VHH binders against Flagellar brake protein YcgR (ycgR). Designs and how they scored, part 152

Target 1, 263 residues: Flagellar brake protein YcgR (ycgR), of Thauera aminoaromatica (c4kar8)
Amino acid sequence: MAELSTPSPASPAPLDGGRGDELEKFTLRGARQILQLLQDLITHRGLITAHTGGGHSFMTAVLKVDEERGRVVLDPSPDPQANRRALAAPRLTCVTQLDGIRIQFPLVGLGEGQDKGRPALFAPLPAEMLRLQRREFYRLQVPLAHELSCLLKAEDLARKPVEVSARVIDIGAGGVAVVVPTGAAEFVIGGTLPACRLALPDGEPIELDLEVRNLNRQTQRNGTEQLRVGLRFAALPRAADTRIQRYIFKTERALNAKARGGL

## First folded at step 13 (VHH)

Design W62 (from M9 with E102D; framework vhh_7n9e_1)
Fold by ESMFold2-Fast, scan of step 13:
Structure W62 (fold): chain B 263 residues (1-263), chain A 119 residues (1-119)
Amino acid sequence: as target 1 above (263 residues)
Amino acid sequence: DVQLVESGGGLVQAGGSLRLSCAASGFTFSSYAMYWGRQAPGKGREWVSGISSGGGSTAYASSVKGRFTISRDNAKNTLYLQMNNLKPEDTALYYCAKQDYDSGTFPYWGQGTQVTVSS
């Protein structure tokens, strides 16, 4: 089953979506577009993380595209076990980044051999490639000191309306992740939480509808269970988008200044 | 041990209707959100619909919104999917699923029930 969340640009983790139609607008299926994108990865020497399942992955790169035979040539891992896992996998999920754009594509039917006397992995050209702009998947980890919160309007397990003040742990152009105590409210992936209020610095709370995209349970050291809820902005006014981007920019800049030893 | 058993699939002509059922056991059904997914031959899995534990909140994929209705009967531990105005594109194996909140994944789903829609 697919996970309905988008990792940060620094994350090599694959983007999963149980709602394939939402990712369709970011999916390239034209043969010429696919060939061009693969060639761009070669030209920029893009490193690819290939996920083989079971939590295993290895680093590779596209060495060439053989358009006549309809296949890609990949750099094998220096780890023989990683290559064996890749060859045994029914499917590889390849993840890379080009100029801040996340690129993800499947490879099926992996084989091994030699290219011009050197070991190589071969696979048929992918039928599709996912290409996401940097803004669409970037997530800023929210500093605890900011006390950024979102007032969620939901239903509890007894079907009673509840308001839950949730701490925002990360934020991006497309949504937020929040934490709530387990059992505080009822959530369903794909469901809409209407008229929630996102509290940002420098202004009134932003009222918006949020769509539930992901659910994970976390247990704190003190035994308190927390639910991490991934939420997508269902409709984002331009003024709200501007405020969110401004907050992300200012916060990232401040964190970078602190990391560089600026006070 | 979580068990999910789907039924109600079959052959139907485009524009027709079917009602799918999922009998759940091995867990407290009324405490969990439940989901319907589908997989057509040669395609990936896609989520179709979801319903909260109390039945007050529902969600639908854009491709089925307005045509399908998810519901549940917690007294009977049964999940339903009413499918109206069926299209050939709805042809798939339909399965119900329960999320594992510890991992955030969906390791629990049934064997599925086949829906075939002719033109």
Scores: ipSAE 0.403, ipTM 0.777, lowest interface PAE 2.0, mean pLDDT 82

Design W63 (from M9 with E102T; framework vhh_7n9e_1)
Fold by OpenDDE, second read of step 14:
Structure W63 (fold): chain B 263 residues (1-263), chain A 119 residues (1-119)
Amino acid sequence: as target 1 above (263 residues)
Amino acid sequence: DVQLVESGGGLVQAGGSLRLSCAASGFTFSSYAMYWGRQAPGKGREWVSGISSGGGSTAYASSVKGRFTISRDNAKNTLYLQMNNLKPEDTALYYCAKQDYTSGTFPYWGQGTQVTVSS
């Protein structure tokens, strides 16, 4: 049973460094890459589980990257004891997920202070960041040119059945993220949308049940607000899975080829 | 500031019923889906139920499906959880939660209300 997005994200356990050689290819050590990834974490306001050792952890977030001082600013725990543990720890292991990618990084030299008059934790920039993309969590950003869509069967505010055509912005083996106009339908995390239709470029739409896993409001460049809906495939026929996998693979190859200057 | 205040918890015997309430303030209640979570002793927080902003869509954890009913009164800015056929395993601190739609996280929850189900 896929754990429903709990109001409190399950604190992912840190990966043991012992798989050294296999993880090296997923380890970022470039200063620019690290800064970018941290900035992405800020932008997405991702919750981070900071492990202090001894089985203890607290929830935090990257609030700011101070490039001039070479430090990261973290949100302190509301639990003073957790903060004490963090400060006493020789190393924090920070674990989070961004776009289905597991991110893990160490912080050493943690200190406390204030940022803009608010309590904050400070640490030097991490020397490395692990970015693990598991196949099961890999999400392809759908090129705009592909115009993938998903017909969502939902209810409106009046509890009337509505069909909403949603643009697919990312797709993975486990689900899709779509964007819909604000107010187009009612959604709730954990809710099921039955008999939806995912349109792929290669043929007829795939009928499938979707489970709402996440909701985000996004403001477009034009100032229009949209709702991003993260959806899990609740029931996916094998044939549909194969088609989705094929699409992802093909698209990834094409994107990689383009990135290499081949297209 | 977002405020969520849970009430209605207590001690009940197995098979009994409770109705929890969550009073919401500091935001446009009717514009947000709302959720119930719980935390049992020694366990992490778990999702219990959710309801869409207008109340048209509901969801339940498998463990409570058929026994619990989530509802809301937007005019009163109140979320409810009717809990029937309570079991000892339902013993937990129950809290209501609001999602931050910008971050997609759940930074808003109340202090919770204790539900204890005796055998």
Scores: ipSAE 0.850, ipTM 0.957, lowest interface PAE 0.5, mean pLDDT 89
Fold by ESMFold2-Fast, scan of step 13:
Structure W63 (fold): chain B 263 residues (1-263), chain A 119 residues (1-119)
Amino acid sequence: as target 1 above (263 residues)
Amino acid sequence: DVQLVESGGGLVQAGGSLRLSCAASGFTFSSYAMYWGRQAPGKGREWVSGISSGGGSTAYASSVKGRFTISRDNAKNTLYLQMNNLKPEDTALYYCAKQDYTSGTFPYWGQGTQVTVSS
């Protein structure tokens, strides 16, 4: 389910602005998160392509974050013409990569000056930063109150069919993670579980074929042993994909509303 | 110490059969899912097959499905791979691996047994 028209995380080209709705879940707007990500770029000496518009760009790096003044300090280009273009631009679009993850952010109000006696470029801290992970890696932690379940069709020790109601603990575009009691059924990585039924709120269960991708055994704080099963959607009809995405986005918005509203 | 010792490889003609064994020690064999993987010269490691701890569930890579059969004998602490209708592209060093329930995958591999399929 990857979108073929989305640029790779390694691409230096800016992402299409019309994809704001789709990219919202990858957009950081918290001041602490932005500061931490900028600091990570400094620590890893991340090379940034700064786009000044009109097909022009230059290479830069974040030298420091000045929290008191609310600004970033950037390494100027060795090309004076590139620096003049940057200063004349109404906005820079900065693109970089950290550990295979695409990072993109705007800078507005670029100025020049000195930092510790050396030439530097300055800009206010960005109000947002895009951190684009592949869709299949994003996982919504399912609220316990939702009581999401997936009826797994598996086999027991004697290879006889068994149905197991599993609690869904996380869900993403590529699959779910569920928990079952140890010994409830037999699982192996690469195994296919056909015609399982994922129960989402407000509708009939979705029938899905699932493939086992990982298996973890864990002891809960109450001493109960359980098996965590990571499951990939082996076949996902468009209607099922749409319902799963709606659940994820609706739940994210509700969780964000609680966080912002103090509910 | 976890030990996995593969055996049963050899030279065979295309269309032939081999049965691989993996003798396990140093852990409770019956409590772990087990896997076969292979690595051909100049290629990366490829997953081939898996079997659940009690043998109730099995899985196969598309390239071997219908030709290979995985099985286990928990009383003997032994994993097997029956390989039928072998093809030259099955030529590889074959490894068995133990499920790691902490990492969630199967990173442990034995020394391997060589399978060579001639045309």
Scores: ipSAE 0.713, ipTM 0.918, lowest interface PAE 1.1, mean pLDDT 83

Design W64 (from M9 with E102L; framework vhh_7n9e_1)
Fold by OpenDDE, second read of step 14:
Structure W64 (fold): chain B 263 residues (1-263), chain A 119 residues (1-119)
Amino acid sequence: as target 1 above (263 residues)
Amino acid sequence: DVQLVESGGGLVQAGGSLRLSCAASGFTFSSYAMYWGRQAPGKGREWVSGISSGGGSTAYASSVKGRFTISRDNAKNTLYLQMNNLKPEDTALYYCAKQDYLSGTFPYWGQGTQVTVSS
């Protein structure tokens, strides 16, 4: 089922294979690795942009990995023409993101059929999958010790303005993911939250506009439900961008140093 | 089972208006944000509009902003899309969608209602 993606910024165009040597280190070719990554895509129900060539693409998802048959099952487009294009294409270039990592993989030999009585697209398992962490897609998991917060200006069910202090769980150059108590405010994907305040450890909060990009309900270990809100920076001053980048860089270094046994 | 049934589509001249409805069942309608999407011929699915569970927050694609109005009646389990000043480029199959909050995906949509805007 093609997810209603808010107009995501143009799914990054497939990386042209021309930088072949540099991408090899990020290319998975192991069968087990590929299967695991595909399974992860299923688990996370990530939207995939499938490029059919000629500037055409459609939104899909990996529905199933059939290891026995060595094939992947994709959600067909609701557009019959898109499906026709996909089937006619010698190669489908699938682009997605998982945990801030860009994933790109080719599918060849696409066919149509049914899976459990539902229309589906089938392809042999990809021979390779590119997993590329770009800065623009990188999402830092915020250490709990940093206690980053974002003051969200939203509306409650009564349409009253409310300010909700949300914990930042991850941050990237393009936005933040936050957690809020269920029912704390009303959110809608594509909605704008104006004049929010992101608190970084290094100084005064950054005022910025946020766009809601994703909503997820999460159950905490204690059984309490929380809402995870994915937020895009709608308008970020350059100075703020620099601060965010610096924070990310510094934190990443610290985490890496710790992981190496240095701290 | 989640059911979404769209209605209200039809043929209209450019500059005309239509009001779409989506009847929802199989879930607590008032607990979910709802969305409109559309698919034009030869194009992918496009997000059109969203409304929060209580109706307090709305969002629109830039292409329809100022012309379309999303609303809901939680008592009737119905989502609406008022479309004014319709353009030929608005020609599409319109569908309502519900997000799965566990997965964050949109696995729920209806069969859609066809909107055709003639020049």
Scores: ipSAE 0.847, ipTM 0.957, lowest interface PAE 0.5, mean pLDDT 89
Fold by ESMFold2-Fast, scan of step 13:
Structure W64 (fold): chain B 263 residues (1-263), chain A 119 residues (1-119)
Amino acid sequence: as target 1 above (263 residues)
Amino acid sequence: DVQLVESGGGLVQAGGSLRLSCAASGFTFSSYAMYWGRQAPGKGREWVSGISSGGGSTAYASSVKGRFTISRDNAKNTLYLQMNNLKPEDTALYYCAKQDYLSGTFPYWGQGTQVTVSS
């Protein structure tokens, strides 16, 4: 989204449960979607880190989905202690990746037995699965020399429209982070800023609706405070998406060339 | 210490109204955006509404837009949620939350006030 307030999709660490509302848009609750995602993990032999609490975890994999019995079959750990901890745990938090996309889901009611004569762990199908798309979490730090700006259409303390030119500090496929002088406008997470204008180096400014996702306070070297606003693209036309992706790709390549002692 | 004390919940029939209050202390209330969230039985926490520090901007979850109104009184350090046309699916424990400018969101919530809507 506009800021990485959650861990990278590649991180094996579980996401904070207190941030469930922020992750709702990435949460799958449909039975068919859950079944399909679990089948995809089987097909691609996705390795899963299962967290049992107390800092303990073990490596597992989904071996099979038993749709008729409503359960998932997991590969047990070769470590008997890990299996005992898992069976004793009230909940497992399972974390994995599929094609660079972070997937996280809870399992409750873990049991042990055999599947086709081999030891296995069993659990009811999860009621929800988190699927974080990698492209939505990639952020390009915008070079100061590019002077990227976004004209925000917001409201002041009296709910009157105001326009604020904000410097873009990072950009991704899903949004931008900008900095705004303290007191220039009122912001709240979930608020919509309609018809804002994102200025990229090539072509006309892109007109788009933005949703506030994050609000951070930053102190500058001169001691003044500014507000960092994380903004999600609420609806992004294909042409705009293409231009943003082109800018990100081109800038990344230029930065990589510079880092290697290039021009 | 930051304290958020919710009140105003209760039992109400579908189509009824309730007004929730959140009394805040331990911080400069007028400097922080404030939020309402809820947790229904057997479900995770859900964001409901938010209001900017000065009250100039508000936001609502799609499920409550047009029925709920968030407001604040900075002189009284109090946040409000007016809930109209209540539905059985609004049954939940309702929480007040304070903006955290370090994390960029609102991870800390109050103890909650129970709202039960009968059909």
Scores: ipSAE 0.743, ipTM 0.929, lowest interface PAE 1.0, mean pLDDT 84

Design W65 (from M9 with E102W; framework vhh_7n9e_1)
Fold by ESMFold2-Fast, scan of step 13:
Structure W65 (fold): chain B 263 residues (1-263), chain A 119 residues (1-119)
Amino acid sequence: as target 1 above (263 residues)
Amino acid sequence: DVQLVESGGGLVQAGGSLRLSCAASGFTFSSYAMYWGRQAPGKGREWVSGISSGGGSTAYASSVKGRFTISRDNAKNTLYLQMNNLKPEDTALYYCAKQDYWSGTFPYWGQGTQVTVSS
């Protein structure tokens, strides 16, 4: 799961074939874990961006956790309009970072009042909190010189099995994005491509199952149309995960060295 | 101008079946993957099923796999969802959707057809 997006109630949410299931492995649902994570946000004075929908957001922070009443107390915005939008929203999506870890959680049933005589916002404890390492949502843009490819098993326009060598344009812990010529094969979001082969610069190709997560068209510099396919790793062996992470780390280091005038 | 019109919803008893249809116009139907989504009252949108442009590849949410079948008739510009062994938790507004390939988003939704499953 290399990409994170926050759906807006004002816009149709993107459809995909199991994003919720993928997020589950990074989702905390235990009351004790949620309380501890919220307390960690207080201890580190983590700034939270609260998205109220319609493209609106404001900065807040957790002031305290009231375990006995099952609620969190939040710092109100100095902008009264932002507070009114938050109170009117059916749901807030809260996003923050803690020591390089992305934390995201919903708040429902926001109210206003006072804490020790000062204005405050409060909401019931979230039922879930998403906790992602940077590595889990980071996408490395693959250098063209690496010629990274993935051999896809799919169907062509005549519904016949076809193998397509696709160029990998980005890669993360949870998947890859590839480009294929328009019309080379058929794809559907949520569909599984079994026994594909990912070729990394070092070693044998990795055989893996891929799930289609997104589709979009792109134009190349020469005006040629391509289909970009976002693919999630399904059933990734530990050895394969290690090799992919090593490739990402080494390539990022090399790109950073080039930016500083290195090789 | 993309238009999607769903039909076929209704009231059915648990264990029953319904077949939904989506009439598509304003684009080359046979060139695009098509999708079914649903939304229960007070819940977010949930992806249900998808089918590739030629019908060779299909995908289903785990909650409906084995019970629902997506299909299409490109000559009639129509998308179908056959729903078998319906459960009360399948109660929702069902809508078809088309992705905009250039933006990667789903701006094209129908108005939906209501499915209510009684216990």
Scores: ipSAE 0.360, ipTM 0.796, lowest interface PAE 3.1, mean pLDDT 82

Design W66 (from M9 with D100E; framework vhh_7n9e_1)
Fold by ESMFold2-Fast, scan of step 13:
Structure W66 (fold): chain B 263 residues (1-263), chain A 119 residues (1-119)
Amino acid sequence: as target 1 above (263 residues)
Amino acid sequence: DVQLVESGGGLVQAGGSLRLSCAASGFTFSSYAMYWGRQAPGKGREWVSGISSGGGSTAYASSVKGRFTISRDNAKNTLYLQMNNLKPEDTALYYCAKQEYESGTFPYWGQGTQVTVSS
């Protein structure tokens, strides 16, 4: 049996700002709880992915919690450019996993110096930490061959109804991520898209209401701009939930079987 | 550098109204969705409202729907929040925020504007 394991986050994408109120029930704000969780990360040798913005991240770890000075001490990256980006960033979003539980927290006011004669990064203690069960962050990457789509009902600049066929790139128990051409419709975080239609294999499209949770723009190598839209299922009926979970389970099994030997 | 300056807060009695403003500079205001959030004493940040880049789509937290109206003036680079029928529970620091399309979220910057609603 392996005596040491370092689990990877199921989904490394940062969650913040968009619908922070929906994550409040999972947010720790008590100073003692924050200190204890940070100490647990030290004790279990938790490896942290620190996101510095612009698609950049580096691997770090909490080396020490300095309660008297209200600071965390972090292991700097072996890449000097990553450390420079981190120090220049207004904020780090730190993501890790402990015993199958996803942990995420912001660090603001990063500085550099030494701890016991070794280079280190310092930041004030986070005011909040997010603690989530692993399954709440699970997302199945949808195989391109499935051609999974969701017909979104939205509004354009003139508040006229438009229908946008969006490719589903990932799916989980709580929602989907889709991609649409930039400018296809107007989206805002917290906005509701009623009566959208999710096309799953082996049945009729599922009609459901979706809430916008995040919006990312990216330019593909071919110069095509696209918008990635994170969408939460609203008021999902049990029958629809069962179909979605069945699709996820069957697809995951098929992908695992294929990876193990092409079955 | 992005700058957002909130104003228009104050002390009002329950049932009163206030209009908040957010003056934006340092970016192309008309290209970004904008948001209002708040933080009540001893509580976490709460999203309040959002408006798309052209104003075609708006969204509201259930607690304020029907009472608050978000709007924008892209020619003036200004975001607004009209708050009607204010309740003591609306007492908070109010922040505006710019959509960050690279991170997919909107962090709250600046000092905010204080709204205090007396019973």
Scores: ipSAE 0.617, ipTM 0.887, lowest interface PAE 1.3, mean pLDDT 83

Design W67 (from M9 with D100N; framework vhh_7n9e_1)
Fold by ESMFold2-Fast, scan of step 13:
Structure W67 (fold): chain B 263 residues (1-263), chain A 119 residues (1-119)
Amino acid sequence: as target 1 above (263 residues)
Amino acid sequence: DVQLVESGGGLVQAGGSLRLSCAASGFTFSSYAMYWGRQAPGKGREWVSGISSGGGSTAYASSVKGRFTISRDNAKNTLYLQMNNLKPEDTALYYCAKQNYESGTFPYWGQGTQVTVSS
């Protein structure tokens, strides 16, 4: 259960509390480290999924860190009900990603008010932040310009075989996350999708068996819903692993060069 | 609002069979993948099986594959787990769970139904 209930590193879903011992080595508790990581999230304008419990969440962002008052300032949801749920919750679990690294932290004691005349949510600085830095947890956000796709073999709502061309949104050593239109196919966590085809630049598609690990619904800016599917490589041949690692390294190097160049 | 009520557990001899049921209410049952999990005394929660919203796709933990069968009746809002060739190691409190598309996983919630397998 814990194994299959563990979200991919890039998934907006929080990690299970029962894994405390495994995650301790990735947990930051130094005040300076926590402040620096929060500032990095502000600088990168990263979107945060804040979980309020009971399956409810909303999208937010860290607007600023108020060191003098020992608190973070968050962007409230445009949905008043989501804000009311957040304020009533004993704890928020915040999940985001920075440079392919999963970041998760709790916020306790959420309040509301104004920041420079605009509505804002406030919380004390978290006492701890999780930052997963292992190779198997690293996920490269796939640039849209790369047009990476994976052809999935699945079943539709009528139990008919269907092939779905899914856009790859992130990739790591252990798997990919893809997006599929809602209702295009049936998925279940733990299910195997055999003989899928991952298209990478520089060569023929890689044929893979994929296991479903996570299923999230996300709303696009135009209001259209899509399903985000987290997929694990069930058995990855060495040649395929080499090609995937080469793509990740090359893309990361290019992104790092762009960042250093100020582009 | 969402309710999941498990039933069908009991005491059974090794090699025996049981069928568990989960009655669902408060949501559109046919739109969600459903899952079974279990927790044995002194152990963590273990995923057992899953079934897609239309029933076309199923999945099983290696420990139960070939012995357990998950099914659903969308007209009755009911999830089932047929358990055959039960082993003492299958002794646990069994929970059903609804896919949560916001969190991406399936939290177990409910009272569960106790299965005890004697040697």
Scores: ipSAE 0.713, ipTM 0.920, lowest interface PAE 1.0, mean pLDDT 83
Fold by OpenDDE, second read of step 14:
Structure W67 (fold): chain B 263 residues (1-263), chain A 119 residues (1-119)
Amino acid sequence: as target 1 above (263 residues)
Amino acid sequence: DVQLVESGGGLVQAGGSLRLSCAASGFTFSSYAMYWGRQAPGKGREWVSGISSGGGSTAYASSVKGRFTISRDNAKNTLYLQMNNLKPEDTALYYCAKQNYESGTFPYWGQGTQVTVSS
């Protein structure tokens, strides 16, 4: 069954193959690599936007990889019309994201059938898979030494306003991931946290509105549960954006220099 | 096993109202944020609304904001969606969904309930 897509930002439109030369370095063609990536998609139960052309798409998932038959099994749409379009399409363009990396792959020769008594779509294994880490998707893992924090304005179970100081674990141009103690506040995907404060090392905190985009429970090595909250910058002033970009750039350079033995 | 059973759908005229229910079982309902989604004919699944585990925080898609109200009764393990001022574009199969907090995905939803809004 295709997972309900959270309000994913607009299903990433397929990258137009026109920039062919630049994308080649990000294209996987090895059978083992392709199989591994597909398996990773299965393991993570990643939702896939399948584009059938003509501006039509449906949500699906890779259910299984049949190596013996050399095919991938997809979850059909609950919409019979979408399935018809998919089957009629000469090519299905599948777009998804795994760990902040955009993944795109074509499927051709789509057929319908049953897998273990359930309706399924079948296609030969893709000949290629694009794995693209663009800057827009890049998330900097924040060094522990930087101690980035975000003051979240949220509500507790009693709907009482609470302020939660959250550690920032990663940051990108579009948002931050933070960790909070379980039960510190109530969160809901799609919810807005107004007037939060992001603390950067370079100066005064940045006031900004945040949108909750993802929630994950994480168990620490010590057995303590934490909530990882993925937050999107809902409204970021230009000056704040510049500061964030500068921080990311500076930090990346420092990390790279360290990795090269320069620090 | 997680079970979600949606009900309350039907045929309604534009401007009308419906109240959807989702009966949840197989998990600690009060510990999870819950969501409504929908799938219109020929379209992908769309997020509609969400409510936090305790019901203190809610969120709505822009298309339904001001018209729909999500609520929950944790004692009854039930999620609700009050839909007012329904429009033809609201016609869809409506799903109740639970997130898997470990994977961050939404593998749990019911069979859905059909909402049809006539012009």
Scores: ipSAE 0.843, ipTM 0.954, lowest interface PAE 0.5, mean pLDDT 88

